# VH-VL binders against q8ixk2r445to577: the designs that were tried, part 350

Target 1, 133 residues: q8ixk2r445to577
Amino acid sequence: FFGMLQNKGLTDYCFDYNPPDENQIVGHQVILYLCHGMGQNQFFEYTSQKEIRYNTHQPEGCIAVEAGMDTLIMHLCEETAPENQKFILQEDGSLFHEQSKKCVQAARKESSDSFVPLLRDCTNSDHQKWFFK
Short names: E, the ipSAE of ESMFold2; O, the ipSAE of OpenDDE; V2, 0.75 times the mean of E and O plus 0.25 times the DockQ between their complexes.

## First folded at step 16 (VH-VL)

Design m34 (framework fv_recaticimab; at its last look DockQ between E and O 0.94; V2 from the best seeds 0.81)
Fold by ESMFold2-Fast, scan of step 16:
Structure m34 (fold): chain C 133 residues (1-133), chain A 119 residues (1-119), chain B 112 residues (1-112)
Amino acid sequence: as target 1 above (133 residues)
Amino acid sequence: QVQLVQSGAEVKKPGASVKVSCKASGYTFTDYYMHWVRQAPGQGLEWMGYIKPTSGFTKYHQNFQDRVTMTRDTSISTAYMELSRLRSDDTAVYYCARSKHYGAGFDYWGQGTTVTVSS
Amino acid sequence: DIVMSQSPSSLSASVGDRVTITCKSSQSLLYSSNNKNYLAWYQQKPGKSPKLLIYWASTRESGVPDRFSGSGSGTDFTLTISSLQPEDFATYYCQQYWSYPTFGQGTKLEIK
């Protein structure tokens, strides 16, 4: 699977990564932004190694969640995916982070009108359902 | 064994376009990125861009964004690089080279295609 | 672009000599999460494509003789040829792959 990773509940929003410096992609938070259909900063790939890869950079970026955190941040992909970069995209569209045993949910960022993907306890909410467009 | 075989030398007039091919064999074509790197006579190596063969996703260096197009045909394991509006300073040897998604350098290179742009 | 600077631009050496080539990056190429330096070294002989010698700053590519070694971390890197052989006369390039690839300007290693 590859393309724009869109939320079922927050219908017009897609995974988006727009680093301040394209030569320094590590360490910033992945956000949700209005789906524009142009690829680029919204183009992601889900792999058989359970990674969510950012193809707009070489080496590829791989979404990760650091221990004790609930935010998704950009790391560099590695030859062998570390556990914090592994997500199971389930048949129902849930995106399950194996290491934390939590699901990725579309959520409003504190005190703002912006949205971000966050780890939350798994539910059947449409805000936890994702698909590639 | 892994091989990248490029198309033959080209001589072009300023303003023309050139399309270079790179045929891969000996590995799964879609498992590796394909990059294009050029080298002007007596000069160093200059990266132009890459294509990810699985999706067709491309990224070009800003110096080439307005003139380069990279494509591939997975059915024949071949990558293409087309450079338009050629100038004399585009005279160079053009190489294809593969890389892993996580980096680790370019482990295999094509033999190079010489492109000469002269009036 | 991440700028790569090599020195020297050229050097003359004899068979059996120890040769050292240096490479500097405008920013750190060390990734703290895996402790790897995103730096490669290539050898290019006249009329031929470049050949990968070293990746991750110090890992020799399969089939590369052990007289070639890479060292360094962060922004300063070195390629060493411990006992120069006739087939080693070539141009050598460092390359960063922390981001979109950039190469040093090359070091031409000439006989005598």
Scores: ipSAE 0.755, ipTM 0.906, lowest interface PAE 1.0, mean pLDDT 93
Fold by ESMFold2, look of step 18:
Structure m34 (fold): chain C 133 residues (1-133), chain A 119 residues (1-119), chain B 112 residues (1-112)
Amino acid sequence: as target 1 above (133 residues)
Amino acid sequence: QVQLVQSGAEVKKPGASVKVSCKASGYTFTDYYMHWVRQAPGQGLEWMGYIKPTSGFTKYHQNFQDRVTMTRDTSISTAYMELSRLRSDDTAVYYCARSKHYGAGFDYWGQGTTVTVSS
Amino acid sequence: DIVMSQSPSSLSASVGDRVTITCKSSQSLLYSSNNKNYLAWYQQKPGKSPKLLIYWASTRESGVPDRFSGSGSGTDFTLTISSLQPEDFATYYCQQYWSYPTFGQGTKLEIK
């Protein structure tokens, strides 16, 4: 799958990545932003290795969750996907992080109008449902 | 037996365009990025840009942004580089080279295509 | 652009010599998450395309003789040829792939 990765519950919001420096794409948090499809910030690829790739950069970025954390952070892809970069996009739309056994949920930052994807205990909430378009 | 075979030498006048092809074999074409690198006579290597064959996404070095177009035809595993508004300092050998999505350098290169720009 | 600076620009050596070429990057090429340096070395003989020798700063490409070794980390890297052979006279380039590739200016290794 390739395209904008949208949330079902938080309507019109997509995965977005906008690093401040094109020569340093690692270590920043993936956010949610209004879907627009411009500037390649919202284009991701889900691969057979269970990666969510940011592939408008060479070498490609891969979304990861570091041990003990709940935030989605940009790493560089590896030859073989590390365990912290493996997600299962299930048929029901849930996005499951294998290592942590948690699901990706659209969440609002406390005291903020901004939204981010975070790992949470898996539920049937539409805020944990994702699809490409 | 990975192989990248490029089109033959070209002689052009200033102001013309050139399109170089690079046909890949021995691997899955869409699994690798294709880069273009040139080398002027007696000079070092200059990266021009790349294309991701699956999506057709391209990135060009600033020095070529307004004159270069990189394309591909996945049905024949071939990448193309077109350079327009040629000038004499575009005289060089042009190489295609592949890379993995995670980096690790350019493990295979084409044989090179000599482009000569003269009046 | 990430600037790559090689030293020396040229050198002369004899068969059997130990040769050292250095490469400096304008920013670190070390990725802390995998402890790899995004640095490659190439050999180019006259009239031929470049050949990958070393990637990840110190990993030899398949078929590259053991006399070629790479070392260094961060911003400072070295290519060493432990016992120079006749076929090793060539131009050598370092290249970063931390981001959009850039090359060092090259080091020409000539017969003395």
Scores: ipSAE 0.630, ipTM 0.873, lowest interface PAE 1.6, mean pLDDT 92
Fold by OpenDDE, look of step 18:
Structure m34 (fold): chain C 133 residues (1-133), chain A 119 residues (1-119), chain B 112 residues (1-112)
Amino acid sequence: as target 1 above (133 residues)
Amino acid sequence: QVQLVQSGAEVKKPGASVKVSCKASGYTFTDYYMHWVRQAPGQGLEWMGYIKPTSGFTKYHQNFQDRVTMTRDTSISTAYMELSRLRSDDTAVYYCARSKHYGAGFDYWGQGTTVTVSS
Amino acid sequence: DIVMSQSPSSLSASVGDRVTITCKSSQSLLYSSNNKNYLAWYQQKPGKSPKLLIYWASTRESGVPDRFSGSGSGTDFTLTISSLQPEDFATYYCQQYWSYPTFGQGTKLEIK
């Protein structure tokens, strides 16, 4: 699966990543932004290794969750996907992070009008449902 | 055995275009990125760009952005690099080389294609 | 672009010599999460394609003799040939793949 990763509950919002430096794509937070289908900052791939890859850079970036955090941070993909980069995109649209045993939820960023994907306890909320478009 | 076999030498006039092919075998073509690197006579290696065979996504070095086009035909595991508006300083050996999505260098290279641009 | 600078541009040595080639990057190639350096070394002989020798700064590619070793971290890297053999006279290149690939200018190793 590849393309825009769109949230069901937060309508018309997609995973978005736009690093300020092409020579330093790791370490920044993945955000949610209006789905626009332009550029490369909203193009992701869910792989058989349970990775969510950012395919617009070499080497490719992979979304990871750092210890003790609930945000999604861009890391580099590896030959063997580390545990903190493993997600399960389930049939019901939920995006499950295996290591934390939490689900990715579209949420409002604290003290901001912006939106970000955050790890939360798994519910049946549409804000935790995702699909590739 | 992994092999990258490129098309034969080319002689072109300034202003013309050249299209080099690179046929992959011995591995799953779509599992690796295909890069193009050139080397002018007596000079070093210059990265031109890459193509991701699965999606066809390309990234070109800025020096070639307006003149290079990289494509692939997955049905025959072949990558193509077309360089237009050729000039004398485009004279070089052009290589295709594969890499993994996570890096680890270019482990297999084509034999190279000599492109000579002369009036 | 990440700039790769090799030193020296050329050197002469004899069979059996210990040879060291240095490569410096304009920014760190070290990934803190896996502690790997995204640096490769290649060997190229006249009229031939480059051959991968080392990747991750210090891992030898399959089939590469033990006399070749890579070391370094961050921005400073070294390729060492412990005992030069006749077949080792060639041009060597470092390459970063932390981002879009760039190569050093090369080091031509000639027979003294």
Scores: ipSAE 0.894, ipTM 0.948, lowest interface PAE 0.5, mean pLDDT 96
ESMFold2 (binder alone), look of step 18: mean pLDDT 93; pTM 0.943

Design m35 (framework fv_recaticimab)
Fold by ESMFold2-Fast, scan of step 16:
Structure m35 (fold): chain C 133 residues (1-133), chain A 119 residues (1-119), chain B 112 residues (1-112)
Amino acid sequence: as target 1 above (133 residues)
Amino acid sequence: QVQLVQSGAEVKKPGASVKVSCKASGYTFTDYYMHWVRQAPGQGLEWMGYIKPTSGYTKYHQNFQDRVTMTRDTSISTAYMELSRLRSDDTAVYYCARSKHYGSGFDYWGQGTTVTVSS
Amino acid sequence: DIVMSQSPSSLSASVGDRVTITCKSSQSVLYSSNNKNYLAWYQQKPGKSPKLLIYWASTRESGVPDRFSGSGSGTDFTLTISSLQPEDFATYYCQQYWSYPTFGQGTKLEIK
């Protein structure tokens, strides 16, 4: 699966990554932005190794969550995916982060009008349901 | 075994276009990125861009963005690099080389295609 | 672009000599998460394509003789040939793959 990774509950929003320097993609937070179907910033791939890859850079970026954190950060993909980069896309649309035992949820960034994907306790909320468009 | 076999030498006039092919064998073509690197006579290696064979996504170095087009045909495991509006300083050996998605050294290279641009 | 600076541009040596080539990157190519340096070394003989010698700054490619070694981290890297052989006279290039690939300008190793 590859394309725009869209939220079922926050219906107009997709995963988006727009690093300030295209030569330094590591370390910034993945955001949610209005789905447009035009920009490479919204093009992701879900792999059989349970990675969510950012395909517009070489080496490819892989979304990760560092220990003790709840934000999704861009890392570099590795030959063998480390545990913090593994997400199970379940049949119901949940993105389950194996290492933390939590689910990816669309959420408002504190004191902001912007939205971000965050790790939260798993619920049956539509804000935790994702699909490729 | 793994091989990248490139098309033969070309002689072109300034203003023309050249299209170089790189045929892959011995591995799954879509599992690796294909890069293009050139080398002018007596000079070093200059990266031009890559194509991701699975999607066809391309990224070109700024110096070539306006003149280069990279494509591939997965049915025959072949990558192509077309350079237009040729100048005399485009005279070089053009190489294809593969890399892994997670970043790696270029473990296999084509034999090179000599492109000579002269009036 | 990440700029790769290589030195010296040329070096004259004799069979049996220890040879050292240096490479500097304009920014770090060390990924702290896996402690790997995204740096490779290549050998190129006249009329031939480059051959990968070293990747991850210090890992020797299969079939490459153990007289070749890579070292360094972050921005400063070294390729060492411990006892030069006749077949080693060639041009050597470093390359970063932290981002879009860039190469050093090359070091030509010549017979003294």
Scores: ipSAE 0.713, ipTM 0.894, lowest interface PAE 1.2, mean pLDDT 92

Design m4 (framework fv_recaticimab)
Fold by ESMFold2-Fast, scan of step 16:
Parts: C-alpha cells; structure tokens; sequence
Structure m4 (fold): chain C 133 residues (1-133), chain A 119 residues (1-119), chain B 112 residues (1-112)
C-alpha cells in the first residue's frame, strides 16, 4: 500500500512529515495535518517488512518509536527493518507497534491545538483506526 | 549480470528538449531507485534527481525542478530523463545509476549519454 | 546541500606508492542509531562511468582490490591506496548519501 494514511476518528487528518530542513530529514516528529491530496509530505508507503516509509526523500525515511517513547519520529530505513520500525496494519485498521505492543492513536499535542500520532494502549477507538487513501 | 544501457549521443540547439533512456537488466527493476547524475566536460558529478520505479515517485534537485521530468516504464524496465529548455551549459555526459533500496551508494551506472547543446 | 570538499585536487604518484585522498563534509554523516557513515568513494577513468569502490565509509564493494581502504567518521574521511598499480590512475570522488546526494570536486591521480 501507498498513499495518504488517514484517521477514521479525525476524519480529515493524515500522517504528515514536513521537516524544516530537507537536508536533515531524521529526528523530527511525525504530525497529523488536514489531508490535502497533493502527496509529497503526506505520501507514505507501507512495505512487506511492516515499515511506514516517507516516500519523498533519498535516503528513505522510516517511521520509528524509540525505546520508552510514545512519539513517532523519522529514522533512516535499514537493510533489515529493526523492531522499532515495524507496524502491523491490521484488518480493523489499527496500527500495532510490534516492539512496544501498543497502537498508534491520533491525539492532541500537549500545550497545543495541533494533532500528532502517539503510541497508546490498544483500544477499539476510531482514533486508533487508519487507512490508505 | 546487472546492466544499465543508455540511449545514444544527442546534439541539440538551445531551447530544445532531450530525452535520455536507461534500460535495466539482470535484476528486479522495481527493487532499486534510479538516479540521474550529469558531468560537464572536465568537471565533477552533479546529482539531478531520482525516480522510485515502484510508484513512479520522483524527487528533483532544486536546480532542475522546473526543467526535468523523470519517468519509467516497468513493462520494459526502462527509466527516462527529459531535460527541457536546453542551454549551452547543459552540455554534459548524463548517467543513470541505481541505488540499493536500503541506502548504500550507486553500485551500477549506465555507460553515459553525451548531450551537446550548441547553435 | 551538504558540501563535500576533497584534497588534494590532483596529485602525482608512482607505481608502488601509498596514496591518501581526503574528503570533508559540511555536516556529520554518522547516523548514531546504526553507527554508519553515509559516505561512498568512486573511481572514474577517462571516458568511463564512475565505479563504486567503498560504501558506508569503510566497506569495500565486491571485487574491489584490498589495496583500497576507506576510513574516517563524522565529517572527515580518507581513501587510501596502499600500493598503487598502473590501473589505479584515475579521478576519485567522495559522495554523501545522508541527504540528497552530493559529490566532492574530485581528486585526479596522475602518473609521475
């Protein structure tokens, strides 16, 4: 699958990655933003290795969660996907982060009116349901 | 036997367009990025952009964004690079080169296509 | 763009010599999570395509003679040819792939 990764609960919001410096694409947090349909900063690829790849730059970025963290950040993709970069997109639309045993949820960023994807305990909430558009 | 075979030399006038092809063989075409790199006479290597053959997604260097178009045809494992509004300083050898999907350097290059822009 | 600077621009050497070429990047090419440097070295002979010699700063490409070695980390990198052979007279380029690829200006290795 490839496309815009949209949330069922926040119906107009998509995964979005727009680092301020294109020469330093790693280390920044993935956010949620209104789906604009123009690709680039909202265009992701879900691979057979269970990676979510940022399909806009070389070298390729892969979404990861560092140990003990709940935020999704951009790392560089590796020849063999490390466990912290593996997300199981389940039939019900949940994105299960294998290493942490948690699910990706659309949430309001603390001290802000912006939205971000965060790891949370898995629930049946529409805020934890994702699909490619 | 991995090979990248490019189209032949071109001579163009200023303002024209040129389209160079790069035919891949010996590997799964969609498993590797295809890049385009040029080299002006007596000068170094300049990266122009890439195409991801699986999706057709392209990324161009800012110096070429308004004049370059990269495409591919997966049925014949061929990548294309078209450069428009040619100037004399576009005279160069144009190379295609693949990179591993996993982010190591350019392990195979085409033989190069000489493009000469003169009046 | 990340700027890659090579030194020297050219050098003359004899068969059997030990040759060292240096490359400096304007920012670090070391990724701490995998401990790899996103740096490659290429050899280019007149009228020919570049040939990959080394990637990940120090890993030799298959089929490249062991007289070629890469070293360095972060911003400072070195290509060494331990005992120069006649076929080694060429131009050498470093290249970063941390971001959009950029190349050094090249080092021309000439016969003395």
Amino acid sequence: as target 1 above (133 residues)
Amino acid sequence: QVQLVQSGAEVKKPGASVKVSCKASGYTFTDYYMHWVRQAPGQGLEWMGYIKPTSGYTKYHQNFQDRVTMTRDTSISTAYMELSRLRSDDTAVYYCARSKYYGSGFDYWGQGTTVTVSS
Amino acid sequence: DIVMSQSPSSLSASVGDRVTITCKSSQSLLYSSNNKNYLAWYQQKPGKSPKLLIYWASTRESGVPDRFSGSGSGTDFTLTISSLQPEDFATYYCQQYWSYPTFGQGTKLEIK
Scores: ipSAE 0.008, ipTM 0.642, lowest interface PAE 8.6, mean pLDDT 87

Design m5 (framework fv_recaticimab; at its last fold request DockQ between E and O 0.91; V2 from the best seeds 0.87)
Fold by ESMFold2-Fast, scan of step 16:
Structure m5 (fold): chain C 133 residues (1-133), chain A 119 residues (1-119), chain B 112 residues (1-112)
Amino acid sequence: as target 1 above (133 residues)
Amino acid sequence: QVQLVQSGAEVKKPGASVKVSCKASGYTFTDYYMHWVRQAPGQGLEWMGYIKPTSGYTKYHQNFQDRVTMTRDTSISTAYMELSRLRSDDTAVYYCARSKHYGSGFDYWGQGTTVTVSS
Amino acid sequence: DIVMSQSPSSLSASVGDRVTITCKSSQSLLYSSNNKNYLAWYQQKPGKSPKLLIYWASTRESGVPDRFSGSGSGTDFTLTISSLQPEDFATYYCQQYWSYLTFGQGTKLEIK
């Protein structure tokens, strides 16, 4: 699976990563932005190793969640994927982060009108359902 | 045995295009990125860009973006680099080299293709 | 671009000498999550393709003699040849692979 990773509940929003410096992709938060259909900063790949890869950079970026945090941040992919970079894309569309036992949910960023993916307790909400287009 | 075998030397006129091939064998072609690096006579190594063989995604160094095209044919495990609107200062040896998606050194290189641009 | 600066540009040495070549990057190549430096060293002999010597700043590539060693972290790196052999006279390049790719300008090792 590869393409734009879209939310079922926030139907116009896709995973988006646009770092301010293309030579320093590590450590910035993955956001949700209006799906533009052009790939580029919204193009992701889900792999058999349970990674969500940002493959428009070399080394490829891999979405991660640091211990104790609920935000998705960009890290570098590694030869052996660390546990904080592993997500299970389930049949119902949920993205389950194995290390934390939480699900990825589309949510409003505090004190703003922007949206971000965050880890939350797993529910049957459409805001926790994702698909590639 | 892993091998990257490149096409033969080329002599071109200014303004022409050149297309260099790099045929991979001895490994799964789609498991590695393919990079292109050139070296002008007596000069250092200059990275030009890469292609990801699985998707065909390419990234070019800004110095080459407007005249380089990288492609691949997975059925014959071959990568291509085409450089257009050639200038005399494009005279160089052009190399292909492989790397892993997570970043790695170039463990295997092609033998190089000499491209001479002269009137 | 991440700029890679090598020194010296050329070096004359004798067989048996200990030789050091340095490489400096314009930004850190250390990834804190895995404690690895995204840096490689290459050897190139006249008329030949470059050959990978060292990756992850200090890991020797298979088949490379143990007289070659890499050290350093962050922005400053060193390639050391502990006892120079006749076949070691070549040009050496460092390379960052932290973000895309850039090479140092090279260090030519010549016989004294």
Scores: ipSAE 0.747, ipTM 0.902, lowest interface PAE 1.0, mean pLDDT 92
Fold by ESMFold2, fold request of step 22:
Structure m5 (fold): chain C 133 residues (1-133), chain A 119 residues (1-119), chain B 112 residues (1-112)
Amino acid sequence: as target 1 above (133 residues)
Amino acid sequence: QVQLVQSGAEVKKPGASVKVSCKASGYTFTDYYMHWVRQAPGQGLEWMGYIKPTSGYTKYHQNFQDRVTMTRDTSISTAYMELSRLRSDDTAVYYCARSKHYGSGFDYWGQGTTVTVSS
Amino acid sequence: DIVMSQSPSSLSASVGDRVTITCKSSQSLLYSSNNKNYLAWYQQKPGKSPKLLIYWASTRESGVPDRFSGSGSGTDFTLTISSLQPEDFATYYCQQYWSYLTFGQGTKLEIK
């Protein structure tokens, strides 16, 4: 699966990554933004290695969640996917983070009117359902 | 057994276009990025850009952004680079080379295609 | 662009000599999470395609003789040939692959 990774519950919002420096893409948070498909910010790939890849940069970025955190942070992909970079995209659209045993949910960023994907306890909420366009 | 075989030498006039092919064999074509690198006579290596074969996504170095088009045909494991509005300083050897998505050196290169631009 | 600067631009040496070639990047190539430097070295002989020698700054590609070694981290890197052989006279390039790709300008190694 590749393309724009869209949320079912938060309609027309997609994974978006916009690092301030294209020569330093690691360490910033993935956000949700209105789906537009322009530039290089909203193109992701889900792989058989259970990675969510930011694939409009070389080397490709891979989404990770660091131990004890709930934020999705950009790392570089590696030959063998680290455990904190492994997600399962289930048939029902849920996006499960294997190491933490939590699901990716569209959430409002605290003290803000912007949205981000965060790890939360898994539910059947449409805000935890994702699909590629 | 990995092999990248490029199309033959080209002689072009200023203002023309050239399209160079790179046929891959001995590996799964869609598992690797394909890059294009050129080298003018007596000069160093200059990266031009890449294509990701699965999606067809391309990234071009800004020096070539308005003149280069990179494409591929996954059914015949072949990548293409087209450079338009040629000028004499585009005279060079053009190479294809592969890399992994997670970043790697170029372990295999094509044999090179000489493009000569002269009136 | 990440700028890669090689030194020297050319070098004359004799068979048996130890040779060093340096490469400096305009920003760090070290990824702290995996402790790898995204830096490669290539050898190119006249009329031939470049050949990968070293990747991750210090790892030899399969089939590359032990006399070739890479060292350095961050912004400063060195290619060393411990005992120069007749087949080693060539041009050498460093290359970053931390963000897209940039080559150094090359170092010509010639017979003295």
Scores: ipSAE 0.802, ipTM 0.917, lowest interface PAE 0.8, mean pLDDT 93
Fold by OpenDDE, fold request of step 19:
Structure m5 (fold): chain C 133 residues (1-133), chain A 119 residues (1-119), chain B 112 residues (1-112)
Amino acid sequence: as target 1 above (133 residues)
Amino acid sequence: QVQLVQSGAEVKKPGASVKVSCKASGYTFTDYYMHWVRQAPGQGLEWMGYIKPTSGYTKYHQNFQDRVTMTRDTSISTAYMELSRLRSDDTAVYYCARSKHYGSGFDYWGQGTTVTVSS
Amino acid sequence: DIVMSQSPSSLSASVGDRVTITCKSSQSLLYSSNNKNYLAWYQQKPGKSPKLLIYWASTRESGVPDRFSGSGSGTDFTLTISSLQPEDFATYYCQQYWSYLTFGQGTKLEIK
């Protein structure tokens, strides 16, 4: 699966990554932004290796969850995916992080009009359902 | 064995377009990125961009953004690079080369395609 | 773009000599999570495609003689040929793949 990773509950919002320095893509937070279909910073891939890859950079970036955090941070992909980079995109649209045993939820950033994907306890909320478009 | 076989030499006039092909064999075409690199006579190596064969996603170096188009045909494991509005300083050997999604350099290269632009 | 500064641009040596080529990057190529340096070395002979020699700064590609070695970390890297052989006269390039791809300007190794 590849393309824009869109949220079901938060209508028309997609995974978005735009690092301040294109020569340093590691360490910044993945956010949600209106789906624009331009493919510059919203092109992601879910692989059979359980990775969510950022395809607009070489080498590819892979979304990771760092210890003690509930945010999604960009790392570099590796030959063998580390445990903190493994996700399961289920048939019902839920995106499950294996290591934390939590689900990715579209949420409003505190004290902001911005939105971000956050790890939360798994529910049947449409804000925890994702699909590629 | 892994092989990247490119199309033959091209001679073009300024303002014309050239399309170079790169046929892959000996491995799963969609498992690797395909890059294009050129080398002017007596000069170094210059990266032009890449294509992801699975999705067809492309990224070009800014120096070529408005003139280069990279495509692929997965049914015949072939990548293409088209350069338009050719000028004399586009005269070079053009290479295709594969890479893994996580890096490790370019382990296999095409034999190169000489493109000559002259009036 | 990350700039790769290679030195020297050219050098002359004899068979059996120890040869050293250096490469400096404008920013660190070290990834803290896996402790790998995203740096490669290539050999190119006239009329031929580049050949991968070293990747991850110090790992030899399959089939590469052990007289070739890579070292360094962060921003400073070195390619060493311990005992130069006749077939080693060629042009050598360093390459970063930390962010897209950038090559050094090359080092031409000629017979003295």
Scores: ipSAE 0.922, ipTM 0.959, lowest interface PAE 0.4, mean pLDDT 96
ESMFold2, look of step 18: ipSAE 0.726; ipTM 0.898
ESMFold2 (binder alone), look of step 18: mean pLDDT 93; pTM 0.943
OpenDDE, look of step 18: ipSAE 0.882; ipTM 0.940
ESMFold2, fold request of step 19: ipSAE 0.788, 0.800, 0.754; ipTM 0.911, 0.915, 0.903
ESMFold2 (binder alone), fold request of step 19: mean pLDDT 93, 92, 92; pTM 0.938, 0.937, 0.936
OpenDDE, fold request of step 19: ipSAE 0.921, 0.919; ipTM 0.958, 0.955
ESMFold2, look of step 20: ipSAE 0.676; ipTM 0.889
ESMFold2 (binder alone), look of step 20: mean pLDDT 93; pTM 0.943
OpenDDE, look of step 20: ipSAE 0.684; ipTM 0.895
ESMFold2, fold request of step 22: ipSAE 0.652, 0.706; ipTM 0.875, 0.890
ESMFold2 (binder alone), fold request of step 22: mean pLDDT 92, 92, 93; pTM 0.936, 0.933, 0.942
OpenDDE, fold request of step 22: ipSAE 0.018, 0.922, 0.922; ipTM 0.689, 0.959, 0.959

Design m6 (framework fv_recaticimab)
Fold by ESMFold2-Fast, scan of step 16:
Structure m6 (fold): chain C 133 residues (1-133), chain A 119 residues (1-119), chain B 112 residues (1-112)
Amino acid sequence: as target 1 above (133 residues)
Amino acid sequence: QVQLVQSGAEVKKPGASVKVSCKASGYTFTDYYMHWVRQAPGQGLEWMGYIKPTSGYTKYHQNFQDRVTMTRDTSISTAYMELSRLRSDDTAVYYCARSKHYGSGFDYWGQGTTVTVSS
Amino acid sequence: DIVMSQSPSSLSASVGDRVTITCKSSQSLLYSHNNKNYLAWYQQKPGKSPKLLIYWASTRESGVPDRFSGSGSGTDFTLTISSLQPEDFATYYCQQYWSYPTFGQGTKLEIK
């Protein structure tokens, strides 16, 4: 399924990816931004292969977490999805990153008014619950 | 076997529109992007845009954004490309071609549809 | 757009010759996480659709004769035909798929 990936706890915010250059989508952090309902930078697809794909680029972007990090960054999708690109969207809305055994949580960016998705220990917080709109 | 079969040649007047079809068979239509590429007589290959058949999401090259519309019908595994407000320099062979979501090159192409725009 | 520059625009050769065609991209096509170059080569004969020869810069498509080989990385790529056959006279194109697809202008391989 595909759409805007919205947070249950931070109810006005959606996954957002807006790279400065359309020809260089790799390496920047995925952020949270006010949901605008227009798709574009907020349009994502969750696949049966456990990927969160960014469909506004071809080859598609796939959200990843690098070893030892807690931030979600954009990588290119691959023929066989590497483990760092696999997320389990659970029935309760939790988004579980299999390789790290952690959950994606809506959080304030350090020293900022902005918000980002980060890996945190799994809890029953609404800030760790996501749904496609 | 994998095949992309396109509609037949078209002759159009300047200002008209043309809609080319590309029917896919031999694979799961929704597993591949469908791209459109054109080639003017004696010239090279020019990418126009793509459609992702699963969602219908489209991306067009800036040179075509105001005149091109790409659609698909998953029930008949067919992609369409409509180009409006035709000019004489739109005379070309128009191809459909598939690619993997992760980038793969175009392993299969349609046979091409010749579009001639003349007064 | 990523600009693809191909050279030469045309060349004449005889059956049995070794032929090389070069392709340069305006930015690197190498993805460091998988060590792949997002570059393909196509053959097009008059009146026919392009045919994929090489992908990932050096991987030969199924059914393509082993006299065709691709090499290079980053911004500079080469297609080599080691011993030219009569059916190889065609136009050859390189194409990047790092981003929105762009093609080189083509190299026409003509019989001497």
Scores: ipSAE 0.683, ipTM 0.885, lowest interface PAE 1.4, mean pLDDT 92

